# Designs tried in a protein design chat: VHH binders against NADH dehydrogenase (ubiquinone) complex I, assembly factor 6 (Ndufaf6). Part 33

Target 1, 289 residues: NADH dehydrogenase (ubiquinone) complex I, assembly factor 6 (Ndufaf6), of Mus musculus (Mouse) (a2ail4)
Amino acid sequence: SVAAASGPGIPGSHLYCLELLRKRDYESYLCSLLFPAECQRSASALRAFNVELAQVKDSVSEKTIGLMRMQFWKKAVEDMYCDNPPHQPVAIELWKAVKKHNLTKRWLMRIIDEREKNLDDKAYRSMQELENYAENTQGSLLYLTLEVLGVKDLHADHAASHIGKAQGIVTCLRATPYHSSRRQVFLPMDVCVQHGVSQEDFLRRNQDKNVRDVVYDIASQAHLHLKHARSFHRSVPAEAFPAFLQTVSLEDYLKKIQRVDFDIFHPSLQQKNMLLPLSLYIQSWRKRY
Key: E = the ipSAE of ESMFold2; O = the ipSAE of OpenDDE; V2 = 0.75 times the mean of E and O plus 0.25 times the DockQ between their complexes.

## First folded at step 14 (VHH; framework vhh_7xy4_2)

Design D5 (at its last look DockQ between E and O 0.02; V2 from the best seeds 0.00; counts 0 for: pae E 12.8 > 2, placed apart)
Fold by OpenDDE, look of step 14:
Structure D5 (fold): chain B 289 residues (1-289), chain A 119 residues (1-119)
Amino acid sequence: as target 1 above (289 residues)
Amino acid sequence: QLQLVESGGGLVQPGGSLRLSCAASGFTFSYYWMAWVRQPHGKGLEYIAIINSDEGKTYYSDSVKGRFTISRDNAKNTLYLQMNSLKPEDTAMYYCARLEYFESELDYKGQGTQVTVSS
């Protein structure tokens, strides 16, 4: 009976995490509900942690403030492993997850470090750079999620890597209209150059063929990663599948963008899929990802 | 309506050459991966060549590699297959095929054009 060290629990810290996800990462919120009951709280804590870090870039008017927030989380993780987490609801829940599942510190730190590096308003230089970012953030998060599920399997790790990369790419695509409105473009430059597309083309919301081709290539890469991840399905333990339910949302976006001929600025791409809960449930039931 | 119309097939001697064309209509041709597939009589469908939307990537089956060349003209909405050094084994119905987005499965194929290689 590992007495869950009732550290001074912030009453409602779990609910805080869930509400944070519901508001900021609805897809993750839904996925977390489909985890085994004993893992739901920990899964939500991890995702909430990720949301807190992801929001730093969006909220920061000054890079210095972003860096300070990242430093807070670095210290929080360090303190967490010393059984002295800060009095922050997400940190407390994450600490509980770390203790319960013996989560690997390296993955948590990698997420923070990579997001700190990404605070710069620079486009990815290459598709590879974007994938590396995705691996170090989303991939790391999935590794931790597998640990929450008690899965230690090479094939699951491989699937996680590919899904993480796909998620990073799709996230980049989804955020493109938002970034463009802020006169920012983060899409891989090598792909843009290959098609003769400038950052300005995206800022102007150009829908020319070459712009669509850029989007197509990037989206295709995400699809390939999903395909690879799914190729491991027979070798991946079933216990890992809840960690990979996010593939449903990734596929949904890719289908949507295809339907609009890769017009990345099409309004329909910003609409919530009302059927997503059902789709996730069905996939969960089918034990597929 | 989606249409793929193959042409250029016929009877040719071994060692000869043919150029197949496929006229595409009813969809944005330039955004789709395209393929040539063939079906010998009494045999299953075989992928022989694939080209991506921007002609940057081509794939060939081992059976046709070095002999066949897939190309496309997006301005003309046309897919091509240059077939050189034809062999009797190349005798088949040849189909132009649209692939799903993202390097996926055959989505649509035309009516086909017959290629017969015989002395």
Scores: ipSAE 0.000, ipTM 0.253, lowest interface PAE 12.4, mean pLDDT 90
Fold by ESMFold2, look of step 14:
Structure D5 (fold): chain B 289 residues (1-289), chain A 119 residues (1-119)
Amino acid sequence: as target 1 above (289 residues)
Amino acid sequence: QLQLVESGGGLVQPGGSLRLSCAASGFTFSYYWMAWVRQPHGKGLEYIAIINSDEGKTYYSDSVKGRFTISRDNAKNTLYLQMNSLKPEDTAMYYCARLEYFESELDYKGQGTQVTVSS
């Protein structure tokens, strides 16, 4: 019960989660502020958890240390379901969310397991592999977010699956300039092969038509996922829409990359959207996503 | 060569059980949501169960909830439907279907397996 699990928390653990999001995932920070008041703290905890996992790959110099960090989170999740969370700010807030909303343990574990498999420096072998990774990470995160919102609905889960895949694809595209500067390319190899493009083309920032065609094909898949999720938005309960606020930033990026003719290295893609807070606020009043 | 092959149908008495199988080939099975759909003679198609790319999320129509169980084995590329407490209303052709990421429609279904519940 909650009463039996009322051990001491960590003072300021919620503020820690908000500051982590503000610094490392500003878009999720803004979205969480637009959730219903009773859900905001739990939504922030889920997104802070995602940030903690996402940072492991880039923050450690050796894969073995990354694996140890993933094992910490696996044990943390096991222990929070035994009402014994570790004294770590994000784990404490996640534990509170788990107890408040009866969150499904399987989704939390699926995110960790999939992130662990992705600790190497290899590109995705196919577009379908990238989409499956996105489903298991971003999709699972959205399923948990729908649980926070109290939504149990087939159409909401189906939209979450598509939006999760779109998010994973866009994240892969947005991260490409950063990874290329570190001599890493993760874009799906089957799409690159189809256009006669190698990883070295991205490392050298080659912007020939065939390289931009790779980016076009990948971005087009994200667009199609969003289009499909939107095609049945009238069947999705309005209570689910806060979980899908991230589509505003996804669409913003897809418009920007189209405007630069799919030059993934174009400097305008790094420019902050100063209107994003307003766009999200306006979207929160609309009956769509 | 995308294929979905259903099996396990047959004649059964009311209250009985059947287990349907669907062998999938020609695509990466573990990447797709899958469904069972049925069509009673002379009537329209009815979604009865849906499962996501693993066994993490399942959905059932009200007509079968609590009696039927959808499952999958991604290592064997096989989808299953355990059908218990069968009723005459369950008599139909049963189809395995791949749910496309871009559509909710049943673009890809097998030839089906007949289930008949009769005294």
Scores: ipSAE 0.000, ipTM 0.363, lowest interface PAE 12.8, mean pLDDT 86
ESMFold2 (binder alone), look of step 14: mean pLDDT 85; pTM 0.863

Design D6 (from C6 with A35S S61A Y105S; at its last look DockQ between E and O 0.01; V2 from the best seeds 0.00; counts 0 for: pae E 18.1 > 2, placed apart)
Fold by OpenDDE, look of step 14:
Structure D6 (fold): chain B 289 residues (1-289), chain A 120 residues (1-120)
Amino acid sequence: as target 1 above (289 residues)
Amino acid sequence: QLQLVESGGGLVQPGGSLRLSCAASGFTFSYYWMSWVRQPHGKGLEYIATINSDEGKTYYADSVKGRFTISRDNAKNTLYLQMNSLKPEDTAMYYCARLDYFSESLKDYKGQGTQVTVSS
């Protein structure tokens, strides 16, 4: 619960964003540190914005409060483009980023809108629906990140789209144990039905083959997106690569889940990769994603 | 400092009408959902009407639905409650409250209140 600051130009607002990321999205925090110096603040602001929105679903007990928070951010974004952001640390930093890089308003709004729709406690009806959600949230975030980096390139956009989708899928998989503990299942229903798996199977933390097959199919889709994104590597400007460093963490998770034969509830999947900072650094140095 | 000042309360006969106002200051009014709450003597706090920040979506308790109308003027930083067809049961202290998106607790974001008494 961050209190609204009394005025524009909140001292330390950039540090607030970094701290938020460090605590709530450590991977994004690490990635942000590998951005060009002139882009780090803006990149962090965008990711902080995303974290704020992403947390709404899990932090509120009442849907009305969730809607209220989303409306706040809608209004905030509108006002940012009128040079009147609210007195909130993330909003202020985001406003600065918008001004510095002329960020496209549409992408910011799309993220909010999509997350607002997602406040419903309903499973994705299909893999396509999950991918669409990912495109509209993570994809949009990556597009904005490319703008921060000054990249306008079609191949970069394609890569961003695929990475965004992969991110969304992996996020869904990673969150499954948590959701299960709350008696919620959001995995694509079509995939579940295909394998004869019910939501209850996940709630019971069933480890039967058919459940593992569901997880395998979903994870495989993420892997395919990652592969496609990487296929553009030669055509993507090098300036875009910092935006795509998150692929390291995605790959790491996918490897981990494979090692445990797609037991999505395996405890090892919740362990932090202590080598992640090094891996990210190496990838950054190699100018790959 | 956040300030909410309610006005417009008073004594009215059953079937009468009142219009309450709440002047807001110390925060960006247009960013927040607002509510009217009332507290009858000896009873707990009751949320009776809520309005969102921008779209003017309104929500009412069943007890006041069809009789009360919540509205806002963001340019004037003012919240309103039009109360029609007042009943003795509507007698209470009325408060305007800011719905804080940082907290689910509303206790710290209400005004001093205005008394509404419906009596013949």
Scores: ipSAE 0.020, ipTM 0.335, lowest interface PAE 6.7, mean pLDDT 90
Fold by ESMFold2, look of step 14:
Structure D6 (fold): chain B 289 residues (1-289), chain A 120 residues (1-120)
Amino acid sequence: as target 1 above (289 residues)
Amino acid sequence: QLQLVESGGGLVQPGGSLRLSCAASGFTFSYYWMSWVRQPHGKGLEYIATINSDEGKTYYADSVKGRFTISRDNAKNTLYLQMNSLKPEDTAMYYCARLDYFSESLKDYKGQGTQVTVSS
């Protein structure tokens, strides 16, 4: 038959997830290549899902459109667990990962619910609110990643919680120049008030010492979370370490912002780290995080 | 001002059940992972179970897995331990603890304890 001779045409949903990561989250793309072969496809699906949700807030002109996108994903997750995923490439790959690894539905829903709450243009009220958001999004994503790796371990989950909080804080810092150019500031208000800093200071790219002190305090919390996660590194099974490869990028950013004396708008913070692929490969070999 | 108050201990026959409670105050209970530990008379602390801050993940020592269930009610600031199929080796003082850092943290943030005695 002509159908048999033609074979498959355009690459399927997995290639879609890989291209999405390559274009929109290059660091996660690199990390996924270092997962065990049998886990790479599922890890890519989780990270692609994160990208789809993360982009909603900035890609829509109205909150109502964002809410409709979140409702799509809530229904998609419900339908996955009834073996009826929507025909969307990321949803299909996520559904395959759910079935293969018996992923916990609660974690997927927690990510969506938390992202929905964060659709507003409001800054976090406090450092604690930012950390809770990070736990519920990045932490939940890491818990799912540990499930893909087959890791059920108290120490691994505790490390994932701290690393998730560090990731959320660093993401908030990294995104500040972009949001400021759009007249939005999301940095924790309680830290700003403590130093006599307003949102307008960031909109005007003010680099007085008190503004740098706000950035210092926020970055220090991310550093503290990484330090805590690493304090019990030897208690964490080595099979979990691929889930924590992102700490290489977190450390890189925290070192760079320290070198520029916490000037969050410094151009060097936007420079690509050309050694990142090597650093990740070395980290994957050492069985450390 | 941090306080953990355990209750619900007592004397029970082998094969019986008990439900322990831990009332927490002086900190934001819903932000912390909580654990149960026990101390048999004349011995060191033994880990029993942990529950994360939103009730989503539970962890158990092998010695109690399948028999004990940890749970929490964040609205009531209360941690629970349902103990079924009790054995004489479960006899101990039971403490709840706030999980911080594993090095020394369980000893530093535990309550006063409640005695469980399993005896015919």
Scores: ipSAE 0.000, ipTM 0.247, lowest interface PAE 18.1, mean pLDDT 85
ESMFold2 (binder alone), look of step 14: mean pLDDT 83; pTM 0.850

Design D7 (from A6 with K57Q; at its last look DockQ between E and O 0.02; V2 from the best seeds 0.00; counts 0 for: pae E 9.1 > 2, placed apart)
Fold by ESMFold2, look of step 14:
Structure D7 (fold): chain B 289 residues (1-289), chain A 120 residues (1-120)
Amino acid sequence: as target 1 above (289 residues)
Amino acid sequence: QLQLVESGGGLVQPGGSLRLSCAASGFTFSEYWMAWVRQPHGKGLEYIATINSDEGQTYYSDSVKGRFTISRDNAKNTLYLQMNSLKPEDTAMYYCARLDYFSEYLKDYKGQGTQVTVSS
């Protein structure tokens, strides 16, 4: 039920979600401002939920605390479908979005379950495992975002799947310098083995050709997913396009890493794109993604 | 006023057992995950065990797995730690801790502690 849902809220819960995004996922913050006005609050809640889950792995001192956080969210999702959300700012905003748009519970649970499985420090065994993780997290977020936009379309869902996989791959690449500074490497092991590259090569910030070839192979897979999603853009309803604004940032990163010959540690990859707000605004008026 | 009061510590011989208790007041005990942590003299806090709010799931650090058992009695607002096969390296100040969704470290909402000393 959408129309009659009411209950105690947390004052300023929407502002909490916006500040969380401004600090921790600035690109999603900017994209949410370009959604239709009636969808902006719900889109922000979904992305804030993603940030809360994504932070768990790197921000807690013990895996057990991470497991507690994931069990909190599983129970929170169960309870919000019984109109009894916990008093946590993001949970309150997510509950409002669930009621307003009749969001599919399965997608929310899939994100939590996948994040819980990924709490350890192990690299992905294969490119396929990374893509499955991306589908279950970023893909599921995009399916929910399409529901916020009121889009029920198989081609839109197919595009969301590919864009979600591309996003997950790019996120893994972007995070590699940060994780390497913490002596962690998550890049797919099968690709590393194929080029004779070890995790120590990334920890030591080695930029030999074989290391760059690993990065090239992984980045090219993200590019192929974007290309596939775009191959049928004329079959995707225009109402879905706000959900796909993130492709602007994905292409920006893929072009930047190509310019530095796939040196994943190059300092220019950490530089803020000062034109991103303008690029997103221009994209929001185009008839494609 | 939120309070956590640990008790049951003392001097015990290696191989012995102790049962620690933590009396909780000032909050709805049954709504929160609870944990035990310890601090050896001159060292930082070390995680020991966690129990969820409804007693269904328990978690243990490798250093105590198989020797210690965490439990709770929600009717009595009390958290327990049964410590068996004690070793000299278990000597520490033991604390109970309340956890919630704002907790990022095990030191959040910790009690005053109870000393456990394992020595012949």
Scores: ipSAE 0.006, ipTM 0.450, lowest interface PAE 9.1, mean pLDDT 86
Fold by OpenDDE, look of step 14:
Structure D7 (fold): chain B 289 residues (1-289), chain A 120 residues (1-120)
Amino acid sequence: as target 1 above (289 residues)
Amino acid sequence: QLQLVESGGGLVQPGGSLRLSCAASGFTFSEYWMAWVRQPHGKGLEYIATINSDEGQTYYSDSVKGRFTISRDNAKNTLYLQMNSLKPEDTAMYYCARLDYFSEYLKDYKGQGTQVTVSS
């Protein structure tokens, strides 16, 4: 019975994390509910941590403020491992998770570092750069999630890497309309150049074939990563599967974008899937990802 | 700029009651979890009560549960703490805080505080 370090707790901090997920990352919220009961709080804490970091880019008008927030989290993580987390609800819950599961500090720091670098309003230079970003953020998060689940397995790690990359790519695609409304384009430039597409084409919400081809290529890469992740299914311990439930949402998006012939600006792509909870439950029950 | 102004503190006898208020400005009050924290003299900060943004769900530390009630009026951008059955152990500086970034490192997310003294 690891005596829950009686540090001054924040009443309702766990529910704060859940509410944060529900509002800002509904998919992660749903997935978190499907974790083993003993892992749910920790999983939610990790995902809430990720949401807090992800929101920095969108909430700050000035880069300096963003950097300050990132520094807060860097210090928070350092202090957590010294049993002195800051009095912030997500940080407190994350600290509890770190203690309970002996989470690897490197992964937490990698997420912060990568997101800090990403505060620059620059497009990815290449698909590889996007994938690297995804690996260092979503991939790291999945590695931590596997640790919460008590899984130490090479095949699970490989699956996590691929799923993380797929998640990063899909996230980039999904956010494209939002970014375009702000006159920003983050899609990989090498793919754009290959098809003769400029950033301006996206800003104008051009639906020409060449623009669709760019979207197709990027989406295809995400699909390929999902396929690779799933190829490990027989070798991955079943205990890891809850960590990979997000593949359901990724696949759903990829199917949707295909149905609209890779019109990335199609309004249907922004609609919530009302059947997602059921789909996730079924996938969980089938012990697949 | 985010501002929190606490009021309502004072001297009270054991068993007495106080109601604290916190006026919030500089942010969309209704979108954030709020908290009351206290700091006894020579001791660290303690979160004693939190309230969520929309539903008014409340959470309490064991030390104040059943005696204190946190509430909010979003239309008035005001947070309240009803304190009943006060004890000498409740003597502290009380602060209102926005929950999301309140820490010892981010001092700007708490007010100036209001002193509560429970003494016979």
Scores: ipSAE 0.784, ipTM 0.907, lowest interface PAE 0.6, mean pLDDT 92
ESMFold2 (binder alone), look of step 14: mean pLDDT 82; pTM 0.840

Design D8 (from A6 with F102L L106F K107P; at its last look DockQ between E and O 0.04; V2 from the best seeds 0.00; counts 0 for: pae E 7.9 > 2, placed apart)
Fold by OpenDDE, look of step 14:
Structure D8 (fold): chain B 289 residues (1-289), chain A 120 residues (1-120)
Amino acid sequence: as target 1 above (289 residues)
Amino acid sequence: QLQLVESGGGLVQPGGSLRLSCAASGFTFSEYWMAWVRQPHGKGLEYIATINSDEGKTYYSDSVKGRFTISRDNAKNTLYLQMNSLKPEDTAMYYCARLDYLSEYFPDYKGQGTQVTVSS
């Protein structure tokens, strides 16, 4: 009976994580509720960790603060593996997850490192660069999620990689209007150049055909990744499927953007899908992703 | 600049009561979880109570459960800790904290503290 070293507990830390997800990443919140009961806390902790890191970019106006936060998390992860997590609610819950499931440290560190690099207000140079970012962040998160579920399977890993890349691409697309309002464009430059589209076109919310074509190409790449991930469905253990429920939201966005002829600034794209909880539940019940 | 100012501490007899207050400024108070932490002399920090931002849901450590009550007034940017049935073991420096990044990198996320001494 390894006496769970009663590290300094924070009352309500688990609920803190859930509330964080509910407010900042509602999709992840819903997905976390569909995990096996014994895995829900750990899954929510991981996703909360991801949200905390993702929020750092919003503070880029003060680069120094952003870097300090990243350093905090680097140290936090190191300290977790020494059974000395910092007094932060997400860190405490993550530490518990690490201990319970023997989570791989390198994936946690990779997420932090990649997000730290991404603090620079630079557009992706290529689609490949965006995919690499997605692999190192969302992909790593999915690998950790599979570990929480106790899944060690090569096909699951391949599916996770593709889903992670799709997630990263869709996230980039979804955030484009927000970034544009801040006079920032992060879409892959190679795709933009191919269609003769400048960053300024996005800042002006141009809806010309060439701009739509750029969005189409990027969205199509996400769709391809989703398709590849699903091609592994028969070979992926069923125990892994909860980790992949986010594909429902990805597909929903891709369908929506297609319906508006790839007008990335269309207001409907920012509306919440009220049927998402039901869709996720149905998918969970069908044991599909 | 983020500021937290604790008040209400003092000397009390066992079985007595105190009410601590924390005035918050420099951030949107209503958007953050808040906490009370305490540090006995020569010991580490202990989280004893937390409260969420919007709904006022409260959580307590086992050491203070049933005796202490955390509350907040978002309109006044103030956090409270009602302490009843005080024990000598409750003697500590009490801090108000924003429940976000309590680390060496963010020392201002807690106040200067208020001393509570329970002694006969």
Scores: ipSAE 0.745, ipTM 0.896, lowest interface PAE 0.6, mean pLDDT 92
Fold by ESMFold2, look of step 14:
Structure D8 (fold): chain B 289 residues (1-289), chain A 120 residues (1-120)
Amino acid sequence: as target 1 above (289 residues)
Amino acid sequence: QLQLVESGGGLVQPGGSLRLSCAASGFTFSEYWMAWVRQPHGKGLEYIATINSDEGKTYYSDSVKGRFTISRDNAKNTLYLQMNSLKPEDTAMYYCARLDYLSEYFPDYKGQGTQVTVSS
């Protein structure tokens, strides 16, 4: 569907990224609209890149196809730092962002490498493994976003690390009903073992207290990371705050799951938050995250 | 159930030709970009050729450009690869692949493959 051009750029590549976000990561789409105007296009490119990698696992029939996609992106990143990006609309927009902001190659490669390792259908062995995955994916994405915003600040990076971990944990929780319907469970096994819970309990949508306690422990770690990031918000420059708008959505989910006593399958957790655009707009005017 | 069934592989002498076919079922074939990929023994998958849903746009890897031709027949739900001037280095398992509906750049499914062996 996307029109192809023979030159180094692809007409409509920015629109392609925006449509991808609107369809596949609506929260990031909304957040990007609240970035400073000069940063919006680059922020959208980073988020579209994340979507391209994140969707591989669920969209491919075999690991070998997923590996082929990851090899494409590794080569694409190498080539864009040689000013020779492939003719793929997200790669073109990412290349433009790299040139404009002097983005750090290592963060882009770390996201790809970590997504590649995660192509297997195995649950995280531990809470720490989930947090490391989140740091290497969502944390790296936030470090790049801070580079787009021109923020070089230790406290901003520290906040990004914690918020990235919180995002990864919440994403894992949010996705559990979807994966369970496909007979897959990725929640950390060490937490499940601590409460005598098996993966089958999630496949059967068991609502017993020990199952809800697993969800509680995992959600509490996400809350802890947000609390840590916020404990030093006075030390974080205000220019970084657009990178942290996603905390609105994280807090919304954590409040919702608490209200249903950590029943991860409760229907209200799948309901669209029609007030999210307003909540994000209000947050964009506040002096905190 | 989605299926891609390759056929037409075999043993061929260097310089020879083969025509591969791929029968598609379980999805609306005419709406998808399709590709051929190959896997030489002990190596990863390599893109060979792609063709859009309109049959008017094709792309080839440098290793096969000028020698291979991808085509499709949307009425028969069939993808083809005409392979000419075959070389020993073309020896591989050849797979029919469907490209992702929204991206149109990356495969999301491949068949079981057909072996092509170019020797002597």
Scores: ipSAE 0.013, ipTM 0.564, lowest interface PAE 7.9, mean pLDDT 88
ESMFold2 (binder alone), look of step 14: mean pLDDT 83; pTM 0.844

